# VHH binders against Actin patches distal protein 1 (APD1): the designs that were tried, part 31

Target 1, 316 residues: Actin patches distal protein 1 (APD1), of Saccharomyces cerevisiae (p38281)
Amino acid sequence: MAFLNIFKQKRGDEASQLSAKGREEISQSIKICKSDDAANEHSCSGDCKTEIEEGEQAFAKLKIEHETPLLNSSKTPKIHFVVPTSQIDWQHDACLEDPKSVQYKISQWCDKNSAKFSNVGTGKTLNCAVSSLPKDIMDIDVMRGTKNNVLILPYFIWLNDLRSDDVEATLDGLVPDLLDENISREKLLETRPNVAVARERAFVFICSHTTRDKRCGITAPYLKKVFDSKLQEHGLYRDNSDYRAEGVKIAFVNHVGGHKFAANVQIYLRNPNTLIWLGRVTPTIVPSIVEHLIVPEEPTLPFPEKVRCIKKYQSW
Key: E = the ipSAE of ESMFold2; O = the ipSAE of OpenDDE; V2 = 0.75 times the mean of E and O plus 0.25 times the DockQ between their complexes.

## First folded at step 11 (VHH; framework vhh_8cml_1)

Design n5 (from m7 with Y103V A111D; at its last look DockQ between E and O 0.90; V2 from the best seeds 0.00; counts 0 for: pae E 2.3 > 2)
Fold by ESMFold2, look of step 11:
Structure n5 (fold): chain B 316 residues (1-316), chain A 126 residues (1-126)
Amino acid sequence: as target 1 above (316 residues)
Amino acid sequence: EVQLVESGGGLVQPGGSLRLSCAASGFTFSNYAMGWFRQAPGQEREFVALISWTGESTDYSDSAKGRFTISRDNAKNTVYLQMNSLKPEDTGVYFCAADLYYVWGDYSNPDEYDYWGQGTQVTVSS
C-alpha cells in the first residue's frame, strides 16, 4: 500500500550540526569562509540559472538524510586510484565486476597491502574507483578491461598503459616511491616513462552509481551541468577531449559510501594539494563552491558543515 | 536471494570458547568484507570484528581484540568468529554482515552494511 509523503527534506538545520571542535579540525586543512560569504549566491549566465532551478526541483523529490553530522563519516585516502571506463553507471560491485580487469587487480593490491603502509604518508586508505573518464576504445586490450591508464591522486599523475597482469609488480615499486617524502616528483617522472603529470588544477568527482542507489544517479547529472556552466564562465572547463593545462575536470565516479548523504562530491585540488569530500551538495551551492574553493589560488571552504572528510597532503 | 545464516551460538561458562559460523549465498561472497556485530537486550548493535574481502586485513573492537579471531573460507562462502576467554559482557545475539565499501566509510557503523543475517544467541553465564 502507498503512503503519503508528509514532510519535505530538512536542509536549513545542517549548519548547527558542526561543532566548534569540528570546525577547528577542518581549519587545520583549509581556511573556512565567513558565514556571510558562504551564503552569498553568485549569478550565472543564462543556462546556469535554469540548470540550478531544474536540479533543485529534482532534488526536492528525494529523501536525503539531513540530521546526522557529516564530519568524519568517511576516510581520506592515502592513494586514490581512478580508473577510466567511459561509463556513468556500473554493476553493484563496480571495480570487482571482472577479475581480469585493471581495477580488480588494483583493488586486490590495495586490500593486500593496506597494513604495509599504515604508518607512512598522509591519509588513511588505499582506494580504487572507476569513473566516467574516457578510455581508449580503439585498443582491444583496453576494451577487454585488461589494460588502461590510471589516474593516481592526490599525486596528480597518470600511470599509462598498465596491464592487469602487471599491476602487482608495478604498484609494489611505484607506491613506496610515491609515499617516500624524499623522492621528488621530478625524479620519479624521470625514471618512469609510463608516468605523466596530470595537467588539471583540480578534479571533481560526483558519485553517479545508480545501480547502487538511485539518489546518486538522479543528482549527479544536475550537479555536473551546474559545475560545467560555472567553470565555463571562468575559462576552466575541460571536457574529455580538451587537454589544455590548468583546467578543472568533472567526472562521475562509482559508489563511495553514504548514498543517504547525496550528493557526494570529492574535490582534489592540486595546489594546495587537498582533498575536500562534501556530502549533501545541491545545485544551488555549486557556484559558491566553484568561486571560493576551486577558482582562487588560495581556496576557502564555503560550507564546512558539508565536509565528510578533508586532508591537506604533504607537498610533492 | 541473499542469505547469511549464523550458527554455533549457545550457553557457555565464563572463560569458555565458542566458534561462530556464517554461511553466505546469493551474492559473490569473495567480493565482500564480512563483519560480526552483537546486540544485548535493550542495547544497540555494536561492532565486534571485520575481515576484508581477500582475508588479508582484519579489525576488532577494543573489547574483542586479543580474545576473538575472525577468519574466512572463500571456497566455502563462510566467515567465522572464534571467541575465547568469554565474559558475561559478551552475551548477546551475534549477527553476520556483508559490506562492499568498508574502506571508504565507518565499518563500525551498522548502517554501512549491505546484507545481514538473522543472528545466533551467545550466553555467557556462571
Scores: ipSAE 0.533, ipTM 0.823, lowest interface PAE 2.3, mean pLDDT 86
Fold by OpenDDE, look of step 11:
Structure n5 (fold): chain B 316 residues (1-316), chain A 126 residues (1-126)
Amino acid sequence: as target 1 above (316 residues)
Amino acid sequence: EVQLVESGGGLVQPGGSLRLSCAASGFTFSNYAMGWFRQAPGQEREFVALISWTGESTDYSDSAKGRFTISRDNAKNTVYLQMNSLKPEDTGVYFCAADLYYVWGDYSNPDEYDYWGQGTQVTVSS
C-alpha cells in the first residue's frame, strides 16, 4: 500500500509543471483526458500487472529529472525517416556510424536540406532514426546497410528498397511531393511504385539507445512489455508475421534527446495524423496511454504534463 | 580523451570584433553539431549559436543574430564564432560544446550537449 503513495506524490509535482497556457497549447492538437479518467484506466490483464510492478521497481532505481517542464523541450519533425535495423541498441553515433548506410545518407540529406524546407509543411525538422523494426535479413544489401526500407512519418508510408546511392535523388523528388499539399496520397502511390502505405494505425517508438544512455536501455524494454500486453488485450498487437491492418507497432529507436527525461516515447497516430512525444513515461501510465490515446477512434491524451511536443499534421 | 579548447577571447571595445575558435579532439568531430554558449557573471549559461555537423545548418540566439557567425572546419576539427559589433552585454565566458543529436532536442539547452570546453573570457568594455 505504501508504494502506491510515492508514485502519487511525484505525479502531483509533475502536473503542476504544466501551465494553463501549455495545456491550452496541447488542447489545440488533441483533447486532454480528464484527470480522473486518466487515473482510472491503469488496469491491465494477466501478467501485465506484474510487468508494471517489475518495471516500476527498475525505474525507481534510475535518476530521472522531474523538475523541468517538458512541454516544447523537443522539436516536432516535419519528416521522420525511420530505418529498420532489427537492433535494440546502436553505436554512439547510430545513424552516422556507417557512411555507406541508408541511414547515414538520409541523415546527410536531412541536414543539407533542412533550411530548404524550413518553411514548407508542418513541423520543424527533418530527422532520421534507426529502429528495431525488422530489416530484411534475406537481402544481402540490406544486411550490408546499403539498401533498406524506410518508414516515413507522419505520412505512414514505406519507401521500399532504397539504396544508399539513390537516397539523394530519391528524396530530392519524394520530399517535395510529400510536402506539397496538392499531391494526394493516391497520386503519390500511383507515381512511385516503391512507395507503400503503412498498414499500422499507430507507431510507438521508445528510445532504447543504451550505448548513449543506460536509462533508456533499462526503461525501454519494460515499457514495451506493458505496451505489448495492453495492445494484445485490444487485438492491436502485431508481430512481424502479422499482416493484419490497423495494428500498432512498438519499436525501439536510437537517441531522441532528453535522456534525463527517460523514458521517451514518440507516438504517431495515423488518424488523426498526430505526433505525441512523451517524456518520463513509466510502466504504470502505459495502460492509460493505450486506452485513451491509441485504442479509441477519437484519441484523448492522458498526462499532458508529460508531453514534450505534440503536433497534429494535415490529414494525408 | 575528449577535449574542446576555446581560444580567441579577450578585451575589446564596444563595436569591436573577436573571433573565437574551438579545437576539438578525442571524438569524431564531423558527427557532432557544435554550439557556442556564454555565461555572464551571476547568470546562467545561455545559447549563442549552433552549427550542424555538416555545416549546412546554423542557428543563433536573438542577441547574436546579425552580429555573430558560426562556422566550422571539419578537416581541422575546429568551430569558430565570429563576433562583430560587440556590446558590453556580450561580456562573459564563452563555451564551445558538442551535440551529437541536435536535431531532436532543444539545442539551446545546455543539457543536450555531450562535451564542453573550459571557456574563453570575452570582455567588452570602454
Scores: ipSAE 0.495, ipTM 0.783, lowest interface PAE 1.3, mean pLDDT 91
ESMFold2 (binder alone), look of step 11: mean pLDDT 84; pTM 0.847

Design n6 (from m7 with Y103E; at its last look DockQ between E and O 0.04; V2 from the best seeds 0.00; counts 0 for: pae O 8.1 > 2, placed apart)
Fold by ESMFold2, look of step 11:
Structure n6 (fold): chain B 316 residues (1-316), chain A 126 residues (1-126)
Amino acid sequence: as target 1 above (316 residues)
Amino acid sequence: EVQLVESGGGLVQPGGSLRLSCAASGFTFSNYAMGWFRQAPGQEREFVALISWTGESTDYSDSAKGRFTISRDNAKNTVYLQMNSLKPEDTGVYFCAADLYYEWGDYSNPAEYDYWGQGTQVTVSS
């Protein structure tokens, strides 16, 4: 029992860390599950149960901070640019490694323009991330990093064939139009042939950035296995080559801050258009997240104490 | 090995000025947002100022606005804090800190920064 005590991680009472005011704040964006419903672990087919057990063993070895309240430990994005790299780990400075890359230019644009849009639209920040989403390795400019397709959330659109030299001019035009409530999705798509709809019902991003924090690298694959298995049960799983509408795409993303709150999972729902960012996600709770938050047309939030930030956007 | 070394602290009279410097090494300085924090005895570290990695945006605590100016010189890998109209309540140890600005988080929260200096003492008294 002594060796087991050495490997156990200390846990606080997370549910009590969320105040009544914090709970009310969350409820303005999403209905919170009743306690009994949230605690219901939805069974998986055999592989899923095994994956949960293996994942829990790996998580038990990690030092994860459980005492600090999570709510408002991150800011909600106004726009989140997600750049495909076909990678699950990156150098420490991820988006900024290559000054000629699309992600570098987007990051630079975000920094330069954050104050201009502070009072426009919903959400607080302009962010750029890199992800495991696939890139076209047969295109030389894509392989060099100077051209890419870019996912733009919460708008659920792809900006295709974006060249790094064109980032500033393109975003100077596109972002004001995205944030203008008087410009409809139809109008935007008519006038911008490089913009296409992302047809997924949800994107789930799991921080996997091992170079920044080993906890992310250790936890992310176990979580993805459980998410994938549970989504397959509902016919919602979409791998990188599966473009069928209304599915869910699971991808890895670079470090998002709050590494001590691993695992970090960002969930974008298309309708109702909502970001739910969860910390301290474990394999055991993934089935409940899928069943209550992702699968239903009327989502409910299990485990509100795990919310780092949440935002309901205007449907677009 | 990452190093942040503050200098320029000292004893000044109320209404006086000081310029703090923070010399950085061991990372690509131009990719990092830089912040200044201060800590009075028995208090938590308090946000003072932030400058973005490009230098094009800055943020200040309410107590620093209008009196303090953060700047950076990427050629010298150095961040500065010009402190004017100093008050006794500005007394404390001033730390510089660095983190990748493109990352998510509340940069006024000291827990978001990976790299810290050892601090320089600022004392404002007669």
Scores: ipSAE 0.351, ipTM 0.717, lowest interface PAE 3.7, mean pLDDT 85
Fold by OpenDDE, look of step 11:
Structure n6 (fold): chain B 316 residues (1-316), chain A 126 residues (1-126)
Amino acid sequence: as target 1 above (316 residues)
Amino acid sequence: EVQLVESGGGLVQPGGSLRLSCAASGFTFSNYAMGWFRQAPGQEREFVALISWTGESTDYSDSAKGRFTISRDNAKNTVYLQMNSLKPEDTGVYFCAADLYYEWGDYSNPAEYDYWGQGTQVTVSS
């Protein structure tokens, strides 16, 4: 009984950090759920409770910063390239580990072209991340890093079989098209046979970059367990070989910035096309996130005080 | 019980060298970044050096840079500070400190660290 009370007290302090103005800002992108609904309505059943408890115990041992307001503490991506690595940890500079790799080339491209696209489209940054998403282990070039599939968010498309040597040429053409509001998804798919639509209704990325920060490494697995359990309850969990549409993929990612606000969770919703970047995520709140934000056709945001950034993109 | 025990301090002449050791127990050593601080009489405790949990990353105060080297042996649960070219200004009590999260904030801030040793006296005097 005493352990639950300590978590409630810290929560109250965080809620006070979100100003009325901040709340209004968030509400422009997504409906905020009522506080009582967020806290009380969605308990985890069965093993999920145990997972939450275990996670909370682990989290209690961590130093998490709770004083700094989170809203606008991160930049909204214009494009987020996510490269599968089947890893949960990476070198300090994850994308720069292998100069021959697809992620390296993409990262370099992003750096080179950031200014060029600064005023084009929605969002601010071009980012490349590596993830625990599965890479094709049957492809030797993928295993060598010189070829890979790339998830492109918030567009919810896969760029398949991208080779390192072709990254620049490919992205030079693709990115302008993506950022052109006059080019439809259908047209893009018709003109680019190596582009496919992601079947997921949402992607959840949890920073797990232990080499950068141990808090991420510790927190991420606990969160993923709770996410997975909750998603299973709703039939939204997908294994790597589960090709059913409208599932939710939970993946680990490298450093996203703001490790002091661990755990960092990036949630991409396909419909509405929205990014919700959360900090200070704890196991206890994960069920509410799933229930309110991910499961419903009309998502509502629990715990708006945990939002680092939020952006509703144009439907694509 | 968590313990950090510093050793290797002593009296040394200017230009001399010392190697400090800090033996850790009671916690998972390999999960923590380790730091050295020092405190001169009447002064605040100041950052000297930091090493990441893997040992791959190090940082030093400006005063320590080029003269001091921090290292660690996770198998021995020990962090070291090799101090060369010692100066009278280096005189003080040297503390070993452990921090699980060295990226969280200013790792030069003593408040960031979870565990502290009792310190070992280093005196640089002619």
Scores: ipSAE 0.013, ipTM 0.362, lowest interface PAE 8.1, mean pLDDT 88
ESMFold2 (binder alone), look of step 11: mean pLDDT 84; pTM 0.848

Design n7 (from m7 with Y101M; at its last look DockQ between E and O 0.84; V2 from the best seeds 0.00; counts 0 for: pae E 2.7 > 2)
Fold by ESMFold2, look of step 11:
Structure n7 (fold): chain B 316 residues (1-316), chain A 126 residues (1-126)
Amino acid sequence: as target 1 above (316 residues)
Amino acid sequence: EVQLVESGGGLVQPGGSLRLSCAASGFTFSNYAMGWFRQAPGQEREFVALISWTGESTDYSDSAKGRFTISRDNAKNTVYLQMNSLKPEDTGVYFCAADLMYYWGDYSNPAEYDYWGQGTQVTVSS
């Protein structure tokens, strides 16, 4: 009872931070839930309720910044390269740990080419991140960091067997093609045998980068447990060994900026092709996020005041 | 200990030029984006210029664009701000700032930077 009142009180204060102009801006990318629907409790059965309670106890010990409005506190990507590492934590300079690595070369490429694409495509930035997604630890070049498969969002594709020495030449060719609206998805896939479709309906990335900020490391596992449990109720949960199409993959990602806005959650929906980046996510609101944003074929946004950035991309 | 030390400030006439330098130590300079901010009396710090960690990307405030040039020398761990066509409204304390940039944040916002120098005074008067 007190818990529910605290939830509604804190949500109400955050909601007043979002201006009418900000709400209109968000509505151009996604339909916003009615306020009553967003505040409605969505619970999950069994372990999920316990996981929410345990997570909220852990969150209560943390100082999370609540005064700064979140909208436009981050930029939307044109392309987000996500590199598997099988790790949940990294050095402070995660993508830059090893200059010979795939992620280093991609980061370098992104920096060098940022201005070149400023007026092309949807979104603003070229980004590289590392993630807990699995890498092939049986491949010695992968273990040395000089070869990997790379997830490319919002296009929902994998670029397979990319060697660090080949990053510049490969991306110099691939990225212009991805950003060219006159090159069909079918043609791009047909002409590039190293590119494959990611079959997930959505990816959810939770910042877990403990070395950068302990709040991310503490919060991320609790959020993942609640996401996983709620997705299981809908038959959409996919662990690393589950290859069934149209499910949801939850993974950890390195620092994405805004530690004081923990927890940070980036949600990529394939159809409609949309990025929703939320800050200040707590276990209590995860069921509503799953029920309104992820499960429906026509998603609605329950907490527009928690949006750091949002972008609806052209269908892919 | 991380240190950023600005130099090159001073008094100049309107229309004049100054070159600010910021010497960095205590971190891997070539991995960091560098920014310049300024603070006029009675005002908050405002963004002036940004240069990415490789030096390939730059950004400027509207007031600086076309007149100021940011550059870096990773071998010397130094970032520079060349200021031309100076105006009295450019008067203020100029601060150097650094942060690891993965291009997710709004790096015109001072809150995105972990490290700051103590500043160097620039005065433009007739």
Scores: ipSAE 0.440, ipTM 0.767, lowest interface PAE 2.7, mean pLDDT 86
Fold by OpenDDE, look of step 11:
Structure n7 (fold): chain B 316 residues (1-316), chain A 126 residues (1-126)
Amino acid sequence: as target 1 above (316 residues)
Amino acid sequence: EVQLVESGGGLVQPGGSLRLSCAASGFTFSNYAMGWFRQAPGQEREFVALISWTGESTDYSDSAKGRFTISRDNAKNTVYLQMNSLKPEDTGVYFCAADLMYYWGDYSNPAEYDYWGQGTQVTVSS
């Protein structure tokens, strides 16, 4: 009984950090849940409760910053390139570790072209991340890092078999098309055989970059367990070999900034096309996130005080 | 050991110019965005300028825009801040900082930066 009370007190403090103006801002992108609805412990079935408890115990040992308001503490991406590595942790420099790698080349391209596209499209940044998404281990070039499939969000497309040497040329052509509102998804797919639609209804990225911050490394696995359990309840969980559409993919990502606000969770919803970046995510709130934000056709946002940034993109 | 060493500070008259330098060592300089911050007496440390790891992207505080220019030389592991048209309000300790993943977070927030220098004093006074 006493453990539940400590969690309630911390919630109250965080909720006070979100101003009315902040709530309004968030509401422009997504409907906010009623506080009572968010708090209703959507019952985790089976081992989910245990997972939450274990996670909370682990989280309680961590120093997480709770004083700073989270809203607008991160930037919304214009394009988020996500590179599969099949890893949960990475070297300190992650995308910049291997100059021959696809992620390195993409990072360079992003930096070089950031200014060029600053006023084009929705969002602010061109970003590259590495992720625990599976890479093709049967392809030697992929294993060498010189080729890879790249997930492109918020467009929910895969750029397949991208080679490091072709990154610049490829993105020079693709990115303008993506950012052109006059180019339809269908047209893009027709003109680019190496582009495919991501079948997932949502992607959830959890920062797990232990080498950068142990808090991320500790928190991420616990969150993933709860996410997975809850998604399974709704038939939205997908294994790597499960090709059924409309699933949710949970993946780890490298450092996203704001480690002091661990855990960081980025949620991309396909419909509506929306990014919700949350900080200070705890195992206890994950079920609510799934129930309100991910499962429904019309998503609602629980715990708006945890939003670091939110962006509704154009439907694509 | 990671080190950032600022230099070039001093006393200047209003309207004057200074060029600050920050020499970096102990980490892969070319992988980090570099920023300048300043702190006036009794004030919080505030963002001044940022340059991406390749130097292709820069950003400035509103106060710095049009007057300050951030640049870097990766071969020398050095970041610079050219400050022109200095004002008394520009007085403070200027800090160099390094940020690996500057494009995700609020790079105006000092908490996002990985490494910091000790600072160099800039005084603008008649």
Scores: ipSAE 0.432, ipTM 0.748, lowest interface PAE 1.6, mean pLDDT 90
ESMFold2 (binder alone), look of step 11: mean pLDDT 84; pTM 0.850

Design n8 (from m7 with D99E; at its last look DockQ between E and O 0.76; V2 from the best seeds 0.00; counts 0 for: pae E 2.6 > 2)
Fold by ESMFold2, look of step 11:
Structure n8 (fold): chain B 316 residues (1-316), chain A 126 residues (1-126)
Amino acid sequence: as target 1 above (316 residues)
Amino acid sequence: EVQLVESGGGLVQPGGSLRLSCAASGFTFSNYAMGWFRQAPGQEREFVALISWTGESTDYSDSAKGRFTISRDNAKNTVYLQMNSLKPEDTGVYFCAAELYYYWGDYSNPAEYDYWGQGTQVTVSS
């Protein structure tokens, strides 16, 4: 209970940082929860309560910046490529550590092509990240990093069996089609046998990049435990071996910037197709995030002051 | 140990030119976006120019656009700032900075950069 009183005090101070203009900006992408009581719902059964308490004790020992308003501290992606590595930490350079790798080639492609697509689609940037999503370690080329499956958000598709030498040619063809409002998802899937639907209702990415910043590495596992427990209560939990549709995948990702705003959590909802990037996420608020933002078919946002950026994407 | 060492500053008359260099060591230079910032006395550091890690993308502050050119030589681990048509308002200490956050963050914000040089003085006066 002591951590809840401290939370309420700090949340009150942080919530005042969000201006009426900022709140209106967020409301264009998602309905904001109607009361602080909904935002303060921290109920969690069984092990989840213990996990919250343990996590809050670990968070209390960290120096996390709480005074700077978060809104617009990050850019929204036009396309976010997420590369499975089965790892929870990476070298400092993350996607760029191995020039032969799929993620290096994608990052290079994103940099070379950012201006070309600046005037099409919604969102601002072309991004590549590495993640704890599983890779096929039994495939020699995947083990070497020169082949992988790549998750493409916000489109909720997998680009399968992508070889690093094929990245430029593949993305030169695929990305314009993804950004073309006149090409349906069904048409794209029909003409591209290596593209498959990601059936998850949501992806949740937690920055875990310890080599880059210890705060990310310390906070991410505690958050994942609480997310997992709460999602299990709703039958939506999907571990790395569980491919059932309409669940939620929780994964770790490399450093996303703003480490002083740990913990960083990027949430992609499939329907309505929305990115919500939150900063200063703590174990205490995870149950409310799950209950209001992830579980309902009509999501609501309980902590608008924690938004770093948000985007409701065009339907596709 | 990461080091960024600026050079090429000095005294120049209005309308003149200077070429700043920043030599980098202790990290894989070709993986980093590089930026130039400047700071006049009593002012905060302000963004001047950015070049992406591949060199394919550049960005400039409004005051630098059209007069300054950022470039990089990955073989020499060096970033350059060619400054033409210099004005007294360009006077200040120029800092080189490095970071991996080009595609995610706001590189005009000094807080996005982990590595900084100690600066080189540029003075534009008669």
Scores: ipSAE 0.452, ipTM 0.764, lowest interface PAE 2.6, mean pLDDT 86
Fold by OpenDDE, look of step 11:
Structure n8 (fold): chain B 316 residues (1-316), chain A 126 residues (1-126)
Amino acid sequence: as target 1 above (316 residues)
Amino acid sequence: EVQLVESGGGLVQPGGSLRLSCAASGFTFSNYAMGWFRQAPGQEREFVALISWTGESTDYSDSAKGRFTISRDNAKNTVYLQMNSLKPEDTGVYFCAAELYYYWGDYSNPAEYDYWGQGTQVTVSS
């Protein structure tokens, strides 16, 4: 009984941080669910409750900043390149660790071209992240980092077999096309044989970069467990061998900023094409996130006070 | 040991110019975005300028835009802030800061930065 009360008090404080204007801003991108609805959908089946409890215990030991309003504390990406590494932690420099790697080259390209595309398309930044998404361990070039598949969000496409040496040339051509509203997905796919559509209905990225911040490293696994459990209840869980479409992929990512607001969770919804970046995510609220934001055909956002940034992109 | 050492501060008249330097050591400088902050007496530390690790991208506070230029020399592990048309309001301690990943976070937030210098005093007064 005492544990539930502590959670309610903290929620009240956080909720007060979101202004009416902030709520309105969020509502332009996604419907906000009723507070009562959000609170009532915290249930999960089986061991999920235990997972939540264990997670909350772990979270309680962490120093998380709760005073700063979260809204607009992060920038919305124009393009988010996600590179599979099959890792859950990385070196401090993550994408910059290996100059020969695909992620390094992409990062360099992003920096070089940030200004060029600043006023093109929706969003603000070109970003590259490494992730726990599986890399092809049977490909020696992938294992060497000089080749990889790259997930491109919010477009929900894979750029397959991208080589480090070809990153610049490839992206010089691809990115303008992606940002061109006159180029359809179909046309893009037709003209680029190495581009494929992602099958997932959503991607959930949880910052787990322990080397950068232990809070992320501690929180991420607990969240993933709860996400996975809840997704399984709805038949949306996908393992690496499950090729069924319309699943949800949960992956770890490197540093995304705002570690003091751990846990950081980035949710990409394919339909509507929307990014929701949440801070201070706790195991307790994960079921509600899944029930309201991920499962329904018409997503609604629980806990708007946890939004760091939100962007609805053009349907693509 | 990580060190950021600012220099170039001083007393200048309104309309004058200063060039600040920040020498970095103890970390891979070329992997970090570099920022300048300033803090006036009794005020909070505020963002002034940012430059990406390659120098290809820069950003400025509204107050700094058009007057200040941030640059870097990765070979020298140094970031610079050229300040022109200085105003009394520009008076404060200027800090150099380093951040590894600036893409996502609010790089105007000091909390996002990993390393900080001790600062150099800039005084603009007639």
Scores: ipSAE 0.330, ipTM 0.694, lowest interface PAE 2.2, mean pLDDT 89
ESMFold2 (binder alone), look of step 11: mean pLDDT 84; pTM 0.856

